# VH-VL binders against q9usg8r228to453: the designs that were tried, part 5

Target 1, 226 residues: q9usg8r228to453
Amino acid sequence: IPESAEWMNHLLEKVWPLINPEMFSSVADQIEDVMQASIPSFVENVRVASLDQGSHPVRVVSIRSLPSGEASESFSEKQASEAEHKDEPEQQRKQFYNFELCLAYHAKPVEDATSTSARASNLHLRIVFYPGIKGTVGFPLPIWVEIKGFVARIRFRCELMPEVPFLKNVTFSLMGLPELNVSAVPVAEGGVNIFGLPLISKFVNDAISAAANEYVSPKSMTIDLS

## First folded at step 1 (VH-VL)

Design e3 (framework fv_ecleralimab)
Fold by ESMFold2-Fast, scan of step 1:
Structure e3 (fold): chain C 226 residues (1-226), chain A 124 residues (1-124), chain B 107 residues (1-107)
Amino acid sequence: as target 1 above (226 residues)
Amino acid sequence: EVQLVESGGGLVKPGGSLRLSCAASGFTFSNAWMSWVRQAPGKGLEWVGHIKSKTDAGTTDYAAPVKGRFTISRDDSKNTLYLQMNSLKTEDTAVYYCTTDLYYYGSGSYFDYWGQGTLVTVSS
Amino acid sequence: SYELTQPLSVSVALGQTARITCGGNNIGSKSVHWYQQKPGQAPVLVIYYDSDRPSGIPERFSGSNSGNTATLTISRAQAGDEADYYCQVWDSSSDYVFGGGTKLTVL
């Protein structure tokens, strides 16, 4: 692991709790759409009530700078050598900045298993299933889904611009399906079939993986920041 | 899932013209840098040219042997790449491959996926 | 213009280790990618950015790059590894540059 990755973890630790959970609404909607398309016959509807990041951040395992712009490493070295000879370094005139991140997340142990506050410190979803069996009284089945951990390798291509904010757009892609482990737990006291929770965990895990697959190489997403 | 299907190859006389097409599917075509790479029968791989994504200004670059004779273009609405070949020479005889550079990073770029190729024969 | 040199052919015994070299001026400062091409087929990426392996490529394939030589290493060679192998770099003056190719024969 490069030592330079430590400063990024310090930044993430400070910024993570400040992110407005509503910023994840588009991701939550995509997960909900995938789940809705995959619901079994005994479920009429499913809703992602929230996707909350908690207070425990993701960690950068490694960062690797990739070649950027229109210039090769050899070309950049040639320019640097020329600048050294002239006793003044030339500024890089690359249009793009590219890098690869390896991210890991592992949930903190829950000190009090009955504490909602303790559970909320970890990345989680709140999901509501609506049974579709004839004669139901319309009772929703709320489930808390904790993200126990994941490992993801993501590549970013950033187009730079001279004007503020200096970043025109970002294209990213996952270098493979993230390793993902989720756990479903009941939100309410009693009344939840504990033996069905592994099926719900698998269903949610599969839905998140399917949603993530839309960004796995060779697929990508570009976000316009200008 | 990624598919690149070349078409338009065939027999043409020296000085003639030919247009190749490459139908792409299974990836975000508009974000991809697309290249043509050729291989003469029994010979090695030779890069022909590329076209950048629209977000990268959609510019083209060509290998010296084809510059001024070949033109690369793209239609993002149809997920299709084109190679217009003019003033063809016998040394242009080769299998032409459509290739992707899905995550171009400036220097060090590689070809993620390749089509099966289309044969262009320029005979005297 | 930048040039890459590969040996014309390399032979390896079944189960042994094959090493295919790619020579270039200060190639260690560049990122090297490797392609496998079997007769009648399109090339397939087997190593990218010197040593990274695409999904689906067995761990027997590895790469290195330093100084003036990059090397593709194929351990525990199998009959199915018989193919032409090409190295490739990007150069600011020449864009995409391929080596001449190496035919690997598994004896």
Scores: ipSAE 0.000, ipTM 0.473, lowest interface PAE 14.0, mean pLDDT 78

Design e4 (framework fv_ecleralimab)
Fold by ESMFold2-Fast, scan of step 1:
Structure e4 (fold): chain C 226 residues (1-226), chain A 125 residues (1-125), chain B 107 residues (1-107)
Amino acid sequence: as target 1 above (226 residues)
Amino acid sequence: EVQLVESGGGLVKPGGSLRLSCAASGFTFSNAWMSWVRQAPGKGLEWVGHIKSKTDAGTTDYAAPVKGRFTISRDDSKNTLYLQMNSLKTEDTAVYYCARDEYYDILTGYPFDYWGQGTLVTVSS
Amino acid sequence: SYELTQPLSVSVALGQTARITCGGNNIGSKSVHWYQQKPGQAPVLVIYYDSDRPSGIPERFSGSNSGNTATLTISRAQAGDEADYYCQVWDSSSDYVFGGGTKLTVL
């Protein structure tokens, strides 16, 4: 069964606020692309102004090492190239370490929901909708989208190398669509009303899920560290 | 490193015209909303007007005292913001600052997170 | 049009706490930003969105905003804090609105 991840959670609590939000720019761009493709005709443009992790961290629920067979099933689309090296002696084969993380996020309650800074403590998106018709941009409608929670199961394959830093690349893959709950809140000032907040929450939820689907097994992404 | 540098200030007679420039560096200028803020000698800060990014249609808004006399424009290829001032009055005498707006939460207001050093405009005979 | 009211001046003794107020109708529903301006220099953002501090601004600076009054609080005042302080909001009918400014004198 999965081993205790409490030491990792202590590390995440310290490191989480130090992560530069700019590192999430590719994820924000992917979410924006999906939303832009899905906007109704009365909306000219939509943009993700920011994806900010806040001060409240994700939690590692479990971590477990993976047997070679189970790991191979998760990365099946790359199995053909690996099979070509079956004839190589073990001493000359690529060295891999495979593991699975289960991550959970749950937003902290905010004492003063009218304060922008209090809301910013939780993982959130700032999204701007531009009403209009072909070639016309209307007054921007900013929406605050809080990530209320998510559960994600991610598998990692680390390729080792004998020279420092000993880690050549990391490949990751999602083991299914993450469970996701988001809440849209208008950033309103005297007399400004936005209808259909549940529809906006669903629209954003669907866009994040569609973006995540690009990394669901057998799809994967590899980061080269050498 | 974000930097804003204003230029073009000077002495001009009432009824005259003057064009200010603001050279921006250290950020993606084309995505930024930009404002002009002025300060008369010994007085407080007064917002003059802003221009939105091209993504936001590049529209402009002006404070009531300058509406119809001042025009804000931008050249994204040169990372430069402009303020064209026409029909100048003695009460337009001020240091003019170029400032960057943060993109977020327009309904609650954006802070001016970076300011230039300012350029002095004196309207006098 | 929307208006912000600040006292013209506030005095504080070295090491004591200064409080600078910004009054506005239902200002607690708006986000307030605060700027510090020293003589001959451009303004510097010291508090944004009511209570957040930009990187490099000491913890002695804090903000609050409720009802009809926003407050900038400077604890353990230092000689270098002597400056003019401006509050600022955005209003849909008036766009960007600045308070008149408060001169802080550190005695």
Scores: ipSAE 0.000, ipTM 0.412, lowest interface PAE 16.7, mean pLDDT 78

Design e5 (framework fv_ecleralimab)
Fold by ESMFold2-Fast, scan of step 1:
Formats: sequence, structure tokens, C-alpha cells
Structure e5 (fold): chain C 226 residues (1-226), chain A 124 residues (1-124), chain B 107 residues (1-107)
Amino acid sequence: as target 1 above (226 residues)
Amino acid sequence: EVQLVESGGGLVKPGGSLRLSCAASGFTFSNAWMSWVRQAPGKGLEWVGHIKSKTDAGTTDYAAPVKGRFTISRDDSKNTLYLQMNSLKTEDTAVYYCTTGPLWFGELDYFDYWGQGTLVTVSS
Amino acid sequence: SYELTQPLSVSVALGQTARITCGGNNIGSKSVHWYQQKPGQAPVLVIYYDSDRPSGIPERFSGSNSGNTATLTISRAQAGDEADYYCQVWDSSSDYVFGGGTKLTVL
């Protein structure tokens, strides 16, 4: 993988709007779980109704191949490693491809901030608060939350296999807590501010950061593709 | 509170042997990869070797200058790391540090916890 | 056989910015970690994964890594920053490799 990834950004720009939002469902579930654990006394329930990528893509700032992966070893290096550990039954001869991505996102300026369609071009969440006393479900209150920006460093370990599709699983881990800025946006279709948007922005920012912390090294998540 | 305490250093003649110990506390030792790093007087840091956790096969790796002469082992029941040094040379004179760090996908990339070190002097 | 090259010493005036380099072939493709060591003490991790700071390390410490050179930058240098600084990477042929160390003096 080249040290710079300009070609990858060109590809992401074309592919980004085509990505199925359902691919982000596990992230949305994690954010929802953290919010549920932290809801204030005047809120009975909270739900992440959607996490939508919009049309404005993340950027790959850098991409690096990590030589510490087994997939980076030459045949001779792999043979030497295997010979050194050949009598260790727990040692597996797996082949991995490891790389690190530095991702940055910054929301596009919206010329008409009151337009839902214009705001939907940026990465956002729709969060539904259910006001009420514990044990009583209130009328749903949708809140629009825009991701203003983030910077994240993510390491990927791809386990290779000889059979199609040649990729058995992908494990990823965050290299530190992402830099994150989010903003609760006034509901365009309501025409009025619902309540303290800065407090909601902080609540959501804290929840996303806490959810992300579940994937900060040495913690990781594996997606099985087999 | 993570603590690593080395012991067993001293004066030894060339060709002699020494065994260093590192007593660990404040973390789950059995899950950690443990390393030895040395520093000759007035010189820089040099990695000596490591031992992986039992779940990662408990395998050992050594730097070229010590391979075949040094052996790293661990006793998870005692939270103790060992370095058996044989056929010692004057070039092995150094402060020996016990160290560990967090695993990334089961691999150790850096060392965020260090002991105070124990001095090994090899001279006639 | 992988080697990291650091300058033997770097001097900085109190309150100014010090830059300590770590040279290595395609080091930008590796993760660089930095350690501070004061006389008679064990090393302390000050930067990991090129640019991240451990808890307790002041924001004056920052790192970068690109091409053949990684750099540790210490802004607003203080007398307490006097120490030896070591860079470190992992390499498939050499395992854990440390630079030779740079002695930082604050004038």
C-alpha cells in the first residue's frame, strides 16, 4: 500500500454515496447502548433511528502497510518463523495483511442550514428521545445530529485464505480515541428549536466517544467474512 | 498500580552464568507479553528478547547477539519473568530492564511499563 | 539489520522548540514510538504510534512520521525536558529496534 492514498480518495468520492447505511448498524447500536445507559431523568428512552453517511465522504489522509504482519513476510522469513515455532502446537501458520488508515472527516458548508435535504448531504444521526418518567413512554422527539468532523487512526488486520474470496476476516482497532466534533442541529421541518442543543451536542459527543472507546487498542472488533 | 521489579544482577566473569528475575504486579501477567531490554553503560537501549503469553503459544524470540546464549521463561503462577544468561561476554555488561506493553491484535508494539533495571557486570 | 539513526545531541534554548529526528529506510511505513530517559531512571513512553500521547504527557510533546524521517517535537522547552530520547520501531527482520538516542540539553 502506498504511503499516500490520493487515488483512494478519488475512489471513495465515487463510491461513498453507494454504501448501504445498514453497514453502519453495529456502530449505531453501540451509540444507542451508551446513550441508553446515560439518559437523564426526564427522558424515558432514546434510540438511534439512523446513521447516514450522506454524499460527502471521509478522506484517507494516509495509508500505511504494517510490516509486522505475517502477510508482509517473504517466503524465507515465513519458513524461518515456522521452523522456529514448529513444535509449538498453539502456533498457527495464518497469513495476515496489516495496514493503518488515518481518516479525516469535515462536514461540507451548508448554504441553507434550514434545509433537511442540504443537511443530509453530511454524515449525520437521527436520534429519537422519548420524554417521560421511568415506566412511561412519551411521544417521540426526533433530534438531528450532524458530525462536524473527526480524525481517527485505525489499524486493520486482514486474515487471508486460499479460497475465494481470499479474505477470511478483518479485525480493526482504533489507535487512540478519535478527535470528534458533533452538533445538534435545529429541526428544519419543525421551524423552532426544541431545547438546549449545546447540552444535547455534548451528550451525543460523549456517547460516541464512549462507544468508540470499545474499539480503542488493545480492544478490537473482528468481522467474519467467511 | 503496575509494578515491575528486577533482581539477580551482579558481577560475573566472562563465560559465567546469571539468572535475572522480574516480579510483576498490578496487571494480568498471564495475558501479557514480557520483554527484556538492556542498556550498556553510556550507550543506548537494545532489545534482548521476549516471551509471548501462553494463549499466544508462549513462544520466545531473541536479538541476534544473545540468541543461543540467553533463555527467557515465565512462571504465571508466581507472576515472574526470568532471563537465564549463559556464556556471558564483556559486551553483555548492561542494566537489564523488564518491560511490557498493551497488545495490538495480539502483538506487542511498544513498551509503556518498565522496571528500574538491574545491573549486570561481566569482567575479569 | 534494520537501523534507526538519531543525532547524538540537540540543544535548545529555554522556551524554544526542539526537534529530534529518527531516520530509517521507509520509516513512514512503520509505527514510531518515543521514550524519554533521565539519568539513573527507567525510560518513559512519551509518544506512541507516531503522534499519540500517553496520559500525563504534556501537549508540548508531538510527533510525526513520513518518508524516511520521524520527528519528535518539544515545544516551549523546559529545564525538566533534559534527557536522552530514543525512537523505536518493530521490523520483521530485526524485531524491536531502538535508535542510538539523542541527548537533549536545555540552555
Scores: ipSAE 0.000, ipTM 0.433, lowest interface PAE 18.6, mean pLDDT 79

Design e6 (framework fv_ecleralimab)
Fold by ESMFold2-Fast, scan of step 1:
Structure e6 (fold): chain C 226 residues (1-226), chain A 123 residues (1-123), chain B 107 residues (1-107)
Amino acid sequence: as target 1 above (226 residues)
Amino acid sequence: EVQLVESGGGLVKPGGSLRLSCAASGFTFSNAWMSWVRQAPGKGLEWVGHIKSKTDAGTTDYAAPVKGRFTISRDDSKNTLYLQMNSLKTEDTAVYYCTTRGYSYGLRYFDYWGQGTLVTVSS
Amino acid sequence: SYELTQPLSVSVALGQTARITCGGNNIGSKSVHWYQQKPGQAPVLVIYYDSDRPSGIPERFSGSNSGNTATLTISRAQAGDEADYYCQVWDSSSDYVFGGGTKLTVL
């Protein structure tokens, strides 16, 4: 494959707005769990109310085929998992196609920065903090968190099969923590102290990065397509 | 590739001390939260404690039954996790597992487990 | 202080569907993880974040979590599925909490 990814970007532009936001519920739960572990003593609870991809898609910057040896170093657990599955006598030799993608996301400028509906076009989270002492819930403090951008390098292992659709499963792994920039703004009048927003942005950025670390090589996620 | 190998288990008298080690390889140890989970013979799993990565301040947390008696530490230069057990009780008899997920800001579940090392506290 | 409750044992016939429950106060607001442990072996993660499967875990394993009950479902049960199963959550006050474990017997 040449390094041009124009056809993939064309496909992403078409499908991105059609993705059901509910498909991100597991990612939202993971981010919430990480944030909950990191809240200071004066915050009783934190909740991810929603994670929405918006209408602006990620872009494929490059695509590169990987030799089997290089790919196997990224997916060492896959080999151990395969040894546990002896119910594939017809697949005595597995066929893999491995490749690496570099993805970039850049939020589009928002003309009216005070409009939450205008911000909804970009990838975002709605997060609710509950200030208070342990065991006592405070008033909800809703925060809009926009993903300003990220860059991620991801390796994919596709297990091929002879019958349609020819693709049995896809395993992916991150080649390091993504570069990530987020921006937090209050959505309620009299919300958070404005001087605290940079700390909230850092807190959320760190939490998302920690959640992403779940998928950093040699760790991986497999999606079954059969 | 990811391997966790516990060692240091054995027989010890009540009130005694024992130190367990866990040699880690195949991942960036310094970025990982590390945990100890134990299992008494024929019983269920029980979390013992964890130590956060140095990037997360390297703080420790312990389950109530071991708090004040056990200390978790790490040596990132040697990719090794330790569990110092003091004032051992018969109810501390268990297989001790070293486990991790590799999270920088959290370890919510345990993906990688060692084979465990048996600690027997008996007179 | 937070506590998870599992049945001590569950039996399933070969090829049938087994359901193992994990009860906890408002557990649907938490993320539940499931482990399989065979005799003499270390636990193996089979479901994380309620319903996700790690690489290498068959699609026969699925999870759900709502209200006060999380459920691990094992369809088309095989002899090799016989094991102890543990649910686990993280709680800000209790850190890591495991259920008592359920012994699955494949008949």
Scores: ipSAE 0.005, ipTM 0.431, lowest interface PAE 14.9, mean pLDDT 78

Design e7 (framework fv_ecleralimab)
Fold by ESMFold2-Fast, scan of step 1:
Structure e7 (fold): chain C 226 residues (1-226), chain A 124 residues (1-124), chain B 107 residues (1-107)
Amino acid sequence: as target 1 above (226 residues)
Amino acid sequence: EVQLVESGGGLVKPGGSLRLSCAASGFTFSNAWMSWVRQAPGKGLEWVGHIKSKTDAGTTDYAAPVKGRFTISRDDSKNTLYLQMNSLKTEDTAVYYCARGEYYYDSSGPLDYWGQGTLVTVSS
Amino acid sequence: SYELTQPLSVSVALGQTARITCGGNNIGSKSVHWYQQKPGQAPVLVIYYDSDRPSGIPERFSGSNSGNTATLTISRAQAGDEADYYCQVWDSSSDYVFGGGTKLTVL
């Protein structure tokens, strides 16, 4: 049964605006790489100019502690390896803390939709498309992409250590593709083909989903904190 | 870590020419759009012109007061930006800054890093 | 041609909130960037795209932009905030336009 996450949400609310946007640079680069690999023939280049968290935070819906076996399966750990070790001199077994988070993001309503500052309060990307065929580059077409919302289930395995900072590494894995809703808005003064915006929203949604798929179980990412 | 260093400023007579350089380090210069911005003594900031990255067509744009007299160029192999100033006038007297930025179609991009500036004095 | 109007000077008491305005016709439809320039130094970007902060700029710096006025707000003013502040937009007919600058004095 999921635990209350109110203390964690209170912390995220205070910390969210303090997060350096550069911490998301690797995520922005991965989204850009996926988009670049998927561009149509009439687009020469695509660039993620920025990924900014805004002032409105993501929310932890639930947190749930996990038993070792369930967590090991999600991180591709084989129990047979542990069994083969039981007849050898007992080694100090690694200490893990395993848990699952359900995260949700819902964009805050924009009071003044014509204001760039109001748009920047929510999680967003600034993306630049360069129309053209290979060898010919047209003028950049900037697009503001708002993250309207997402729901993600993430499992974490924390390897503990006796020395400070007490966390040796953190491994995470997504339990299925996140539900994601994005909206593209032109930054251009003078407009853009409005019939192209749904295609751009779909393209960006698909690219973020494809980038996320690289972390869906049994795949994982480990961050070394030691 | 990002650093821009201007050089080449000095005293020049009206009608003369001068070339400014801006040495860039700490970032991938070839991918960056670069601007020149000037500031007359005791006055405000005035944009001079910019040059886009090679990937973005490498085109240049200039402010009206300098069109036809100033030329911006870049040497990506040397991480260096240039401003060639011809037919200098007394009103061109200013500190000239090199700045990095991104420029979007029909919108302004911010100038996120600036050099220390180099003084150009045009007097008789 | 497009023009931005800033007050020549603004004074604020230590620890109080300073507001520096940038006036322009329908400026709320444009993206406003703000630069801080201390005597003898190069300008430093402190706010971009109306309200975003570059890394390293404290949270007491904030921005807004609506209608005909953009505002840079500096809360809990410190002596080190004394500087000239410039707003900037891009206009298709005027290219990059800077305001005249506002000298902030912390009393």
Scores: ipSAE 0.000, ipTM 0.415, lowest interface PAE 16.9, mean pLDDT 77

Design e8 (framework fv_ecleralimab)
Fold by ESMFold2-Fast, scan of step 1:
Structure e8 (fold): chain C 226 residues (1-226), chain A 124 residues (1-124), chain B 107 residues (1-107)
Amino acid sequence: as target 1 above (226 residues)
Amino acid sequence: EVQLVESGGGLVKPGGSLRLSCAASGFTFSDYWMSWVRQAPGKGLEWVGHIKSKTYGGTTDYAAPVKGRFTISRDDSKNTLYLQMNSLKTEDTAVYYCTTDITIFGVVSEFDYWGQGTLVTVSS
Amino acid sequence: SYELTQPLSVSVALGQTARITCGGNNIGSYSVHWYQQKPGQAPVLVIYDDSDRPSGIPERFSGSNSGNTATLTISRAQAGDEADYYCQVWDSSSDHVFGGGTKLTVL
């Protein structure tokens, strides 16, 4: 019997605000590393202070079961690496459940755009730029980056096991780069040239896209659950 | 939960040296930039210097009045911050505070903590 | 070198609103933090990032920062609010800059 995406969206709405923001620390670190590698000569440092999900959740647009052959094409690089691992015992009998999710995010409109509290209801990054030349760290420039929206297609491979909790691991892979729209706003009104904000938005957008590219098929990530 | 405890203060003659220590607990010390702030008797707060986390190279910056005389260092394995004070002057007489830098880290309010301070008196 | 200017003292009647100013050239572009210090004690953060309150700080404490002036506002002043108050910013020379401090007297 097929399941509706509606129950999943209802569950996400209830659970989303309860997710500990620290669970996103690895993603924040990856974005920071990419930004650090791309900073211009007049910027000494850049830091992602936080990546917070807010209270407005992502939405599951669709879910689709995948046949084993189609799923294997998405994870071919990972499986080749696993087969060559000398310390890996041979696992001849594996049970997989494969599926594809299409996720969409659309930020909630903010009545008071100058309110930090109101902006925090949406998925956002706080980043700090440290302007300076060699050996000198200048005044930190905090920037609030709102994720206005994204669309992502993700394939999952769940390895099942007969013992509780019945789920051994989950491998995921992005089916192309997510569509992404971000907006940068200064924390202090006079602190940043307003005409520089589109450039900052592009810089952050490019960094998030480059970080995401590390998980685009045939690349993948595996989370062990047991 | 977060606690900072300074030690090493005392009476010293002009031209002398002292080393202050700050023992940190309740947080991941190695991830934080750490600062020293001082306060002369009856005067205001004055920043002394900071040391960056290892992620940012562990470099130091100093206020002009102490540059060349004071050295800040850290031992992440012991969760301890140090201030080595050389060529002490009477105007260095102050209570010295160890503090975490919330301005840079941008964390929840519980992460910007001050120690209770340690008194350094430079007198002949 | 960047400088912050505070009045030496401010008096407020019990239950009334106290306002402590912190003046600086284009201070509205900085993140301003406020500290309370009672005699013989270490400073305590009461406002960070212009207007945010740490856990445990009463809602009577609020902050604002615009143009050349940041303001700490203490509504419904209590005897226990009597203390020295310092504003602080991170300046362009990588230095933390403190204001000279304001002694609040609750009459």
Scores: ipSAE 0.000, ipTM 0.407, lowest interface PAE 17.1, mean pLDDT 76

Design e9 (framework fv_ecleralimab)
Fold by ESMFold2-Fast, scan of step 1:
Structure e9 (fold): chain C 226 residues (1-226), chain A 123 residues (1-123), chain B 107 residues (1-107)
Amino acid sequence: as target 1 above (226 residues)
Amino acid sequence: EVQLVESGGGLVKPGGSLRLSCAASGFTFSDYWMSWVRQAPGKGLEWVGHIKSKTYGGTTDYAAPVKGRFTISRDDSKNTLYLQMNSLKTEDTAVYYCARDYGDYEWGYFDYWGQGTLVTVSS
Amino acid sequence: SYELTQPLSVSVALGQTARITCGGNNIGSYSVHWYQQKPGQAPVLVIYDDSDRPSGIPERFSGSNSGNTATLTISRAQAGDEADYYCQVWDSSSDHVFGGGTKLTVL
């Protein structure tokens, strides 16, 4: 009776390249805001130019259903909402389906690291640093940041409704900070000294982790689908 | 604290059989792929085989030198990994390590190792 | 089958930088992991995914991987760094592949 995620991964492989990159703009904006707050004095500005998913998908490692009690501990429950349902019988107005998903991502090896097409096949960020004395903007320094991998455990709460499409909203929460590995790579047009790349990789890794912390239990985000 | 403890090693004659066990604690054993890695005296590390988690079908894969002779299994209710070794050869003499596979497929690496158990195959 | 090549031994003076190489055809396209093994002990992961350090591993340990060579760099070498070091990759045809190991001597 153990659940297999193999079929789900086959579906994910087919739909992954079809996802519109514009859907990631909110995530890119949050990462940019965190970076901007953390830049050193000799950098005037930082911008996330794009966040692209590439052609290689994330994988579902495991999926499991959650009892309502365990799920409630992961999400902030409003006391007023619970009080309103205190005296209601078994026939509750709200119906929930709760589950936990473990996702893993691993970038595919690139045979020619200088190839834009090959690099674009993996999940990546394009970041532009504007070095300069505070109050002046220097020339842009574009940096390619590849997401080499991550492991994330996410809990979802789906509120069901009797009318089509039967799914009213989805609330998600991370069960801890994702384990994340990123690598800054040189770009053909300029770039940074090789000795600066590990420092940039750490800066980006820390920024993404800080952005993700906004969704770590008991914090959550709700997407309204109705 | 993640711990892996191997047991069952010993002296066995060529053609004999031996079963190794690895007791896991400090993590959700059922969620991880598990590997066996061996090291002959004074030699380097050699991967023996792995068993996938039930989410991936619980299937096994083996290195060519042991395929058909060794069987890896797991008991998730007991948090225990097993290596059944049949038709043992003198070249199977090695310290056998239990290791946790972190990640899967393309980036599999071994983040925690047991202390190993010695298997000696001689007359 | 895929093969990784390491030098048999490397010597470094106390406080100096040691570099241990791992050669493989187009290894820059693989994710390379490094393990440290001291006499009588189990291996310990010191670098994963080319350049990342697990918690507890000092910043003196770093990694790189490009072209046909991956490198483990140990800066400000200490007596306690004396050990055997192994590189490892996953390959679709060979599964997990280890290098032959490099003995690091701190003089």
Scores: ipSAE 0.000, ipTM 0.415, lowest interface PAE 17.8, mean pLDDT 78

